VHH binders against Protein SUPPRESSOR OF NIM1 1 (SON1). Designs and how they scored, part 7

Target 1, 370 residues: Protein SUPPRESSOR OF NIM1 1 (SON1), of Arabidopsis thaliana (Mouse-ear cress) (q8ll17)
Amino acid sequence: MALPWELEEDILSRLPPISLVRFRTVSKHWNSLFNDKTFINNHLSRSRPEFIILTNSKIYSVDIIDHNNIDPTIRLHEIPTYDIHSRGTDLNRTIINTCDEFLFYNYRYWDNMTALWNPWLRQVRWIEYANQEFCVFGLGYDNSRPEKVYKILGHLFCHGKVLRDQKVVIYECASDSLRFIDRPEDDDWPITETAKRSNVSLNGNLYWFGCSNYENDEYYIRIFDFSTEDFKPFCLLPCQMSHSTDELVLAVYKGDRFSLLKQCSVTREIGVWVTKERISNDNGNGGEGVEWLKLMTLSKPNLPKLFGTVSYFIYGKTLYMCNGDDETALACIYIVREDVCKKFQIGSGNINCRHCVYTPNLLSLPLFIG

## First folded at step 25 (VHH)

Design i2 (from z1 with L59M)
Fold by ESMFold2, fold request of step 26:
Structure i2 (fold): chain B 370 residues (1-370), chain A 122 residues (1-122)
Amino acid sequence: as target 1 above (370 residues)
Amino acid sequence: EVQLVESGGGVVQPGGSLRLSCAASGFTFSSYDMSWVRQAPGKGPEWVSSISSSGDRTMYADSVKGRFTISRDNSKNTLYLQMNSLRPEDTALYYCAKETYYDEYGLHFDYSSQGTLVTVSS
């Protein structure tokens, strides 16, 4: 049978981070427990993802209440921005994404800073770089040693220059230095604005779609490996495009695997595939052997037509999606399973929304050393 | 109705200076990033410089770094370009432009002025 302290820890590991932060003041035992790395990682593994939505002036976390036999509901929680630096009242100049378990807050092309952020612990780690022309794509780390060595992939600002002249750079967080790296010889420009909004962080590396033949819609998943500092193909897709306008979305599944969502642009049918095995650290060498399983197929006449940037996660048998509305551009949350297809509209006006999936957690931000 | 009206062009000898002005109306000037662009006779447009909406960030083409200074006065809805140490290759039609977005192909504009001619010759 479970020991009393094991039962206490199991119960606590299922509570939201806000509750655990509040409970730290109850006892020295709970305060110590909620700072323990083993507990923190167990809590993360049991936590449900949430959507983070950026409007013109605010950042929200979306709490979805979805129980059997009860209509789903949502609750918006405004995330205070005083923990992060904002330049003006219009947030359309910023991008929010993730690096592993942390929010990654980024400015566009000419700001000289970016940030890692855990809003539940109210921690921000600003990264300021001297070169104002450095444009951030994404954050990762060398995972070949136990201590993570954080780096930022990006490029120098380039106006009107030919794409072959664009320069790829690495910012080394510990030394506050920039250096150029080799660009892949046979690739188009790999660091696009679309990829900046849609790349996926896993095990310190960044993953996104590439296309080898636009005439046949031959897409693949590519990787930037922060340990070897190489752009490489990672694997082929588990599905074929039916139409060039079909939607493809890559996401992290259960914290250690990938999922892929494809929507047929004609029928609106959604297929979701997941990787069979955990993605290991050596997959960054372009490892073959990634096997996919088809997790679900959803075919309902009232499914939304997805477009642009789509965020999603799967919990239980339910697909949760965030996408802008076709007519209003407002962020919408969709909850889809065999019994349910619900739409919740968020925000007002004709605002283009930005969003990501984030799992709230108790992990402290890393130090940039090494 | 967005309008951008430039002035300050003319003929100058090599090594000389000019200051260009661009008066903006029809939009909230302080909310938008702005650029100067030039076009030499028989050539395509060349981006020269950009300034952020607040004026706290600036960027320059390599060909003009250290010689040109972009600035703005949001209280007067006016964009400026101070051009020093002018060279014959700076001869061009200069116009101001309102930025819209940046992607892998560069910076894009939705409005521009008619332009003012700068001629650098001995």
Scores: ipSAE 0.068, ipTM 0.539, lowest interface PAE 6.1, mean pLDDT 80
Fold by OpenDDE, fold request of step 26:
Structure i2 (fold): chain B 370 residues (1-370), chain A 122 residues (1-122)
Amino acid sequence: as target 1 above (370 residues)
Amino acid sequence: EVQLVESGGGVVQPGGSLRLSCAASGFTFSSYDMSWVRQAPGKGPEWVSSISSSGDRTMYADSVKGRFTISRDNSKNTLYLQMNSLRPEDTALYYCAKETYYDEYGLHFDYSSQGTLVTVSS
């Protein structure tokens, strides 16, 4: 008996993009469905976060399945590399992050270029900069109107050290123009020595840690609003630094909230916080009422150090992390619960991988960025 | 340990020329892209020029393009910067820098803490 169409759609909406893309060739009806906006959005709402890992030769999407199982399964999906690696493969010259549902890829090696990318649809939009001094901090968009106008926040000084009074630059993708913007006098830009991950993208805005007092290790979350092109304090952290060497990592939680990790440098204990409510886009003012909830405390002797670039997501009551091994620097996935900490090496042993968390989806890129 | 020792700095009049050298040791010089970075008094560091590990590619800041030439001799583990048509605004401490990695904060370097001083004044 053929399944009712509604059930079929429901089943299909729960499958990963890798499967659905393959099914496009099987049925014209399915192909049409996978291009339907309603289906795409429904699919997205049901999708789980994954890791994308870039190695020198391959790109993987890491899907963790059977979350409720004591032994979750790690599934590696190889992503075709031609769309991205055709421009270069040096990981030391690569930035990978997200702009909401899309991957943000920046490659700077003689050529400086940025891509908005959906790997599953094999859609990529490239922007190449004529100015070699332009360095990219992050990608966002003006969210004040229905159409997304993409912009890149960066600076014209490519050295990792910046002055407090250094001007920042906005690149407008649609007009292919660079423009200087002012930074608040009381704000550091960027925090070059303390940030493990530079920024988090949410609803077209960028968020990252600011420091109000270096002597007291007082940190907060800053926002850059691409609509108003303003830097603002966003909200306070739910915790204080116990030690100057404690680690902080910020990420998106459930698509519209924040999560925060704090690791004690002495005990290696990890505190996990999440915002109670969704983060508001109201011109950056939505942070004044941000309330944090402590989700869990993880105390295991084998917890990884949150040193270097750490990617993570929380699903249920489980913390999933991607980081280099503390000893070997090999790329590993950590699955951490209150009672379990498991480590899985990714691939054949890759060092210096680039990685981030994203949500696989069937959303098409805009024809034009900006 | 990475060691970079700059030389060739000095005082020169506007329109003059200088040639900087950098002796590298403690790493496989031929395997790394190299750069020159400068810092003027009271200002932050400024990237000046880069050269690929093989020497087949070069890049310059707009402020020095057409006036400066970066080169290297891998057999001698030496980096060079030929500076022509010098201007007062070129006055700075010049550092030889080994390029390490690029991130959202820019290009990172290993470089000497000493540098070589270039002063352009009438």
Scores: ipSAE 0.622, ipTM 0.823, lowest interface PAE 0.8, mean pLDDT 89
Fold by OpenDDE, look of step 25:
Structure i2 (fold): chain B 370 residues (1-370), chain A 122 residues (1-122)
Amino acid sequence: as target 1 above (370 residues)
Amino acid sequence: EVQLVESGGGVVQPGGSLRLSCAASGFTFSSYDMSWVRQAPGKGPEWVSSISSSGDRTMYADSVKGRFTISRDNSKNTLYLQMNSLRPEDTALYYCAKETYYDEYGLHFDYSSQGTLVTVSS
C-alpha cells in the first residue's frame, strides 16, 4: 500500500537534511518538495539542535538521539571539510558561530575571510573583504527590508592598541564597502575574545554580555542592530553575579528566545534561565520588558566548568553542553538533567576544537550576500 | 622554552642602515607570526613590524613604514629587520617577539629577554 502523501511528507519532514539531500537525486517529486518553503519551515520546526565541532582535520555534526533516554545515542556525522578548511586550518584563528539558520565561519588575522555556510546543502558563500586588518566581531543583516542585507561588524586592528580604542567598522557584503561607524560612549565593555566566539546572532542582530558596573557586578545583554547600526543595551540579566569569576553563557533557545547559564565559581551550581517570550526588535523599546523564567537549577557535583567557550542547547529539561574536559581538554559532550550528569568524549582524542550549536535545515543561502 | 636572541644592533649616524637578526628556538618558528618591538629610553614598548608565519605578509608601524623591512627565513629559524634611513627617534632597544594571542587588551607577545640596542646619533 502506497503511503498517503501527507504521511510521506510527515515522515520526510522528520529526517535529517543529509538524508533528504540524498533523496533529491532519487525523485524529482521529492526534490520539489524539499525546495518548498512550507516543507522547509516544517522541517526546521521539527529539527533538533546539534553540535558542530571543528577539528584540525575534520568537521563533525553531533546529533543526540533519544533525548528521553538516560543513555542517549550520540551520532557523529562527518561533514566534508573542503568547503571551509581549504581556506584555513588554524583553529586558533578560527571562529565558528551561527547567523540564524546558517553557520558563520571566520578565519582571522592575515587571511581574514568570512563565510556563510549551510553544510547540509553544501552551500558556502565566502565574503572576501579587501582590508585584511579588519577583525570580525560578528555577522548579521539589515532586517528592516524584505531582503536580508548582510553586514559584518568588526574593528580595524591596530597593533599596540586595546580593543576598545580601535575603530569600529562595518562591512557591507552586497556593496563590498568598508566604513567606520561610531561607538557609543556608554559602550565601555570591550568585546572579549570569548564574546567574539560566543556572541549570539538572532534575527540578524548580534547580542553579547556587557557590564555597566564592575563594582556592582551588573551585567546585561547588549545588542548591535545591523539595520540601524547602533549599539544598545538590550536587557538586564535575570541573575546577579555572586562572584567575579562566575561564568555566564548566552544562547538561542527554541529558535527565537534566549537562554542563559550562570555557574557559580565556588559551588559550580548552574542556573538556567530562558526568556518568556520571543525576542523581537519590536519588543518594546529594544528589549525593554524582556522577562526571564528560571527553568532549572543544576547542582550536581560533577558539573563541568563553564570556563572558556561553551556551546550548549536546552532540549526539554535537559541541558546539553559541549566543551573541553576540565582535566584533559578533550572534547566532551555533557548531558545534564536534575538527576543525571553524563559526560561523553567526542572522537578519538580531539583536544583542540571549535564548536557551536546549529540546527540542521534545508534553507538555501541567499544569492545576494556579496 | 621559547628563546629569542637578537643581534645586529649598534651605533649609526642619521640616515644610516642596520640589519637586525633574531635567532629563534624552543618552538616551531614557521608556525608563528613574528614581530619586532622596540623600547626607547623612558618610553613604553612600541610595535614596529610584523610578519606572517609564511612570510608572505608584512605590517609596519607608520613611523617606520617605507624605511624598515621585516623578513624571515623559516629554514634558519631567523627573523630579520632591515632598517634604512635611520633617525634619532629610532634609537631604542629592539626586541624580537613571538605573537601569541589577541584579546581585549591587545596583541600579546613573547619577548626576548635582552634585545639589541640601536643608537642613532650624529
Scores: ipSAE 0.030, ipTM 0.437, lowest interface PAE 3.8, mean pLDDT 86

Design i5 (from z1 with K98R T100V)
Fold by OpenDDE, fold request of step 26:
Formats: C-alpha cells, sequence, structure tokens
Structure i5 (fold): chain B 370 residues (1-370), chain A 122 residues (1-122)
C-alpha cells in the first residue's frame, strides 16, 4: 500500500538531510520536494541541533541515537571535507561556528579565507580577502534590506601591543574592502578569544557577553549590528553570578530565541534560561524588553565541570553539551536530563578540537556572497 | 637563544633599491615561517611580508606588492628582503621576525631586538 503523499511528506520532513540528499538521486519527485521552500522550512522547524566537531584530520557531525531512551548513545558521521581541509588543519588558526542556518568556517594560514557552508548539501562559498593582518571574529549580514549583504567583523594584528589597542575592522564582501570602525570604550574591550569562538549568530547579528563591572561580575549580552556596524548593549542576564568562576554560555534556542546556561563553579549545578520571545532588531532598548524564563535546573553529583569553550543545545527536556573532560581535557559529549547523565569521549581521545552547534537543513546557500 | 640580526639598511633616494638580510641562529631556521615587519616613526608596527619554511610560499602587504621580494636561504640560515622602487613612506625600522604561533594578538612573532633602518628621502 502506497502511503498517502501527505504522510510521505511528513515522514520525509523528519529525516536528516544526509538521508534526504541520497533520496534525491532516486526520485525526481522527491528531489522537487526537497527544493520546495515550504518543505525546507517545515523540515528545518522539525530538525534537532547537532554538534559539529572539527579535528585535525576530520570533521564530524554527532548524531544522538535513542534520545528518548534511558540509555542514549551517539554516532559520529564524517562530513566530507575535501574543500575545507584542503586549506589546512591547524586548529589554532581555525574557527568553526554558525551564521544563522549555515556553518561559518575561517582559516588563516597562507590562505586567509572564510567560508559559508552547508555540509549536507555540499555547498561552500568562499570569501577571500587580501589583508593578511585581518583576523576574523565573525560573519554576519546587513539585515536592513531584503537581500543579505554579508560582512565580516574582525581585527588587525596587534603586533605585541596591548590588546586594548586592537583595531577593529569590517570586511565588506561585495566590495572586497576593509574599513576601520569605532569600538565602545568600555572595560570589556578588546574582543577576547573566548568571544571569538563562542559568539552567537542570529538574524545576521553577532551576540556575546560583555562585562559592565568586573569587580561585581556584572555581565550582559552585547550585540554587533552589521546593518549599523555598531556595538551595543543588547540585554541583561536573567541571573547573577554566584561566583566569579561560574560558567556562562550563550546559545540559540529553537532558531530565533536565546538560551543561557550557567554552571556554579562550586556545586556544578546547571541552570538554563530561555528568552520568552523571539529575538528581533526591536528587542533590547538599553537592556529592557527581553524577558527570560527559567527552563531547567540540573543538579547531579556527576555533572561535568565546564571550562573553556562550551557548546550546548536543548532538545526537549534534555541538555546536550560538548566540552573537554575536566581531568584529561579530551573532547566529550554529555547528555543530561533528570534521569540520564551520560558521557561520551569523541574519537580516539582528541584533545584538540573545535566545535559548534549546527541544525542540519536543506537551505541552499546564496549564489553570491556579497 | 633565538637570535635575529638584520643588515642592509641605509639611506636611499626615492625609486632606489635596498636588500635587507637577516641572520638567524639559536633555532632550526628551516622549520619556521619567517616575516619582515617594519615600524615607521610615530606609527605602530606593520607587517610587510612572509615566507614559508620551505620558501615555496610568499605573502606581501598591499603597500609593498610588486616592489618587494622576500626570500630565504635555509643552508645559510638567512632571510632576505629585496626592496625596489622605494618610496618615502617605506621609511622605517625593519625587523626580521620568526613566526611562532597564533594567539589573541594574531600571529605571534619573535622579533629581532635591533632592526635595520631604511630611510627613503630625496
Amino acid sequence: as target 1 above (370 residues)
Amino acid sequence: EVQLVESGGGVVQPGGSLRLSCAASGFTFSSYDMSWVRQAPGKGPEWVSSISSSGDRTLYADSVKGRFTISRDNSKNTLYLQMNSLRPEDTALYYCAREVYYDEYGLHFDYSSQGTLVTVSS
């Protein structure tokens, strides 16, 4: 019995892109469906986030298996990287993050370039810039117009100078030009390496933590608006730091909201907050207008101590984290909910890796970046 | 101890040429990418050029492209910078630098302590 088409579409919308891409070759009808905007959006809305792990040799997508079972497991899918790794493998010179629904990849070693990437569609757009002193912070776009105009925020080499003297620049992809931009004169400047690797992209803008008062551990979310090319305070945090060594991690939640993870450095208790409403350019207004809701609290004796660069996402009632082991610093995936606390070491013990959260999707890259 | 000693600087007229040399010691020269960095009076350091450890790749700042040529002789532990069509704006103290690692400042260098002065004036 052939399934009704509606049911077939429903089933297909729940499958990962890796499977759907294979199906394109066997059915013209399915191929057409997978290019349909409505289907693509529906598929995206039903997709769960995954970890992308970049090692010196390979790139992996981490699939969570049996996520609703008491004993979930992980499966690593190797992502073909013939276009990416051919440029170099030094992770110290590599950034992997997201620009909305796409992966953002930057590598600086002889080749100084940035890529917008959909790995499942095997689509890559490279941005090459001439200035060899340009260090990339993040990729975004001007969202004030219907067409996305991509730009890169970064800085120039400091050449042994004080970090505070860091010059901030914008690379405009369309014109292939670098421009100096003003930076705020606040205490949290310059942009830290942590911020470079942990900033959040949403609606073409970049978000990361700022500090209004280091003595009091007062943090807030800062925005870089690529439309106005301004740094601004965005909103306050829903929690106070209990200890100066507490960990804070910002992430995108359900595609258009923020989540905030806080871990107590003493008890290892984890709190997660999410914004009540979607994030828009109209939100913020001097720290007002963004409301946070407590999503979950996790208190288990075997919670890992988070340190360094942490990636995480929430799916259902489960917290998924990627971080180094607190003893060995080896890359690990953690699955945590009320009745589950699992740890998985990635690979054969890779200590050096980069990671981010990515939601697999069927969205095609723009034909031209800039 | 890493030692880098520059030579070849001097006073030249606009349009003139100079060849800088850097003698390296205290490390395996052939294992490191090398760079030239310059500092003009009243300005901060500026990257000029880089060359790979094997010498098969080179990079140049836009300001010197087509005019300067970086090279190296690993058998002599020596780095070179051929500077042609010199301009007044090229006036600076030129440093030989060993590329070490990427950090929060960007590319981290071990600089020479002395440098060699290049003055381009009519």
Scores: ipSAE 0.424, ipTM 0.721, lowest interface PAE 1.5, mean pLDDT 89
Fold by OpenDDE, look of step 25:
Structure i5 (fold): chain B 370 residues (1-370), chain A 122 residues (1-122)
Amino acid sequence: as target 1 above (370 residues)
Amino acid sequence: EVQLVESGGGVVQPGGSLRLSCAASGFTFSSYDMSWVRQAPGKGPEWVSSISSSGDRTLYADSVKGRFTISRDNSKNTLYLQMNSLRPEDTALYYCAREVYYDEYGLHFDYSSQGTLVTVSS
């Protein structure tokens, strides 16, 4: 008996994009389905976050399946590197992050290049700018219009100048133009190197940690709104820093919310918070009224240090983290629940890898109209 | 251990020329952007010029632009600075510097310990 079409669609909507892409060549009907907006959105809603790991030679997607199992299956998929590595690879100068449904890839410094990338669709869009001194902080878009207008926030690098004294600039992707924008004088260093590596993209905006008072260890989330091109405080954190060396990590939770990890530098305990509601620019000044919920506290003795660039996502009641091993710097996946902490080394010889969390999807890259 | 050894400094008259060299060892020279930094008596360090790891891009301070030329030979692990039309204000200890990282405080360098002295005087 042939499966009803509705059931077939349902089954297909649960398959990873890598499989669906292959199926495009098998059936014209399926190909049409995979280009259908409704299907694509449905598929996205059912997709799980994965880790993307960049090595000097290869790029991997890490899919953790059977999340209810104490010993989950970790599926490693190699992603073709020619789309990204064709222009050379230098991990020390590479940042990988997300811009909503796309990967954001950035070469830093002399070879400053930016790309939007959907690995599963094998679509890459390089954003080229002539000024090599333009240092990228992040990619976003004007979300005030039906059509996304992509922009890059950065600064013009100047030797001998501290970051706060460097000019902040916006690159407009469509017009291929650079322009200076104002930076609030009362703000701390908004576009620090740490922030570059750890900022979060959501709905075209960039979010990262700011400190209002270093003496009191008062931290908050800052936003750069690409629609208004403004730097502003967004919301307070649900916790205070117990020590100056405590670690904070911000991530997207369930696609439209925030999660926050705080690790005590002394006890190694990790607090996990999530925003109660979706993050929207419609809430007055965007961040006013953001409420946080304590999701869990993790106090296992073998918890990794959240030092450096940690990528993580929360699925159900489990915390999944990607980071280098504290001793060997080898890329590891940590699976943490209330009662369990497991570590899995990813591959062999992968030291100091770049990584991010990404939800695989079937969305095509936008065209930049110059 | 990172080693940078400068040479080529000396005393020259205004309008004269010098070529500085820096021998690099202890690291993969071709993988790093390199810079020249100078320090005049009684002044803080001043960035002079930078060159990309491949040598395809160069940057200069406004004070030396058009007069100085930075270059490198990766096969010899050597950095160069051709200095033309020297001025008294160019008098300084010149340091070869490996660019290490950039943070809130700016670009950080590994410097040599000695530098080479350039004196421009009539």
Scores: ipSAE 0.050, ipTM 0.459, lowest interface PAE 3.4, mean pLDDT 86
Fold by OpenDDE, fold request of step 26:
Structure i5 (fold): chain B 370 residues (1-370), chain A 122 residues (1-122)
Amino acid sequence: as target 1 above (370 residues)
Amino acid sequence: EVQLVESGGGVVQPGGSLRLSCAASGFTFSSYDMSWVRQAPGKGPEWVSSISSSGDRTLYADSVKGRFTISRDNSKNTLYLQMNSLRPEDTALYYCAREVYYDEYGLHFDYSSQGTLVTVSS
């Protein structure tokens, strides 16, 4: 008996993009379905976050299957890199992050290449700009219009000058233009390398930690609004630093909210907070309206140190993390919940890597970014 | 000790040409990317050009693109900057810079202490 079409669609909406892409060649009807905006959005809403791991030679997608199982399965998929890896093999010069539903890739120096990428659709859009002095921090877009106008935040590097003396600039992709923008008053250099690797994208904007008082370890979340092209304080943190060496990590939660990790440097305990409501342009003005909820406290033996760049997502009541091993610096996946703390080494051997969290989806890249 | 010694500077008329040289010593020259930096009177340092360790890749500031050419001879431990179509705004002290390493604070360079003066004037 042929499955009712509604049931078929439902089943298809739950399959990973990698599978669906293969089905495009099997049926014209399916191909049409997979290009339907409603289906794509429904599929996205049902999709789970994954880790993207960029090594010096390969790119992997890490899918964690059976979240409710005591022994979850980690599925590693190699992602075709096309020309991405051919253009940059030095991970120290490489950034991989997200611009909402797409991967953001940048390789510094020489080619100074920037790309927007959907790995599952095998779509890459390279952004080329003429100014070789432009150093990329992050990609976003003006969300004040129906159409997305992509922009790159960065700076013009100048040899012999400290970073604070360099100019912050916006590159507008469509117009191929550079313009200077003001830095925030409270930070002489807000676009640090650390921020570059750890910022989060939401609705075309970039978010990362700022510090209002270094002496008191007072941190907040900063927003760079690509519509207004300015740096602003977004919201306060739900916690205070107990020690100067405590670690903070910010991530997107459930696609439109924030999550925050704080690890005590002494006890290794991890506090987990999430915003109560979705982050929108309406509440983006001044952050006073952002309310945090404590989701959980994790006090397990052998919790990893959240040092350096940590990628994580929360699914249900489980914390999934990707970071370097404390001893070996090897890339590891950690699965942590109240009753489980598991560590999985990714790959064989000594693998330096970059990583980010990405939600697989069927959204096509714009034909032209700039 | 890292040593970088620039030469070839001088006074030239607008539209003229100069070739700068930088003699490197105290390190494995062929293992490092190299750059030219200039500092005009009353201004801060300005990046001019970079070249990869092998010499197969080059970068230029927009202000000098099409006019300047960076090159190197690893067998001679020498960096070069051919400057054509010189303009008054190119007047500056020109320095060799060795690209050392990149960290969370940015790219670090070793610079020469002296530089070579290029003056473009009518």
Scores: ipSAE 0.064, ipTM 0.514, lowest interface PAE 3.7, mean pLDDT 87

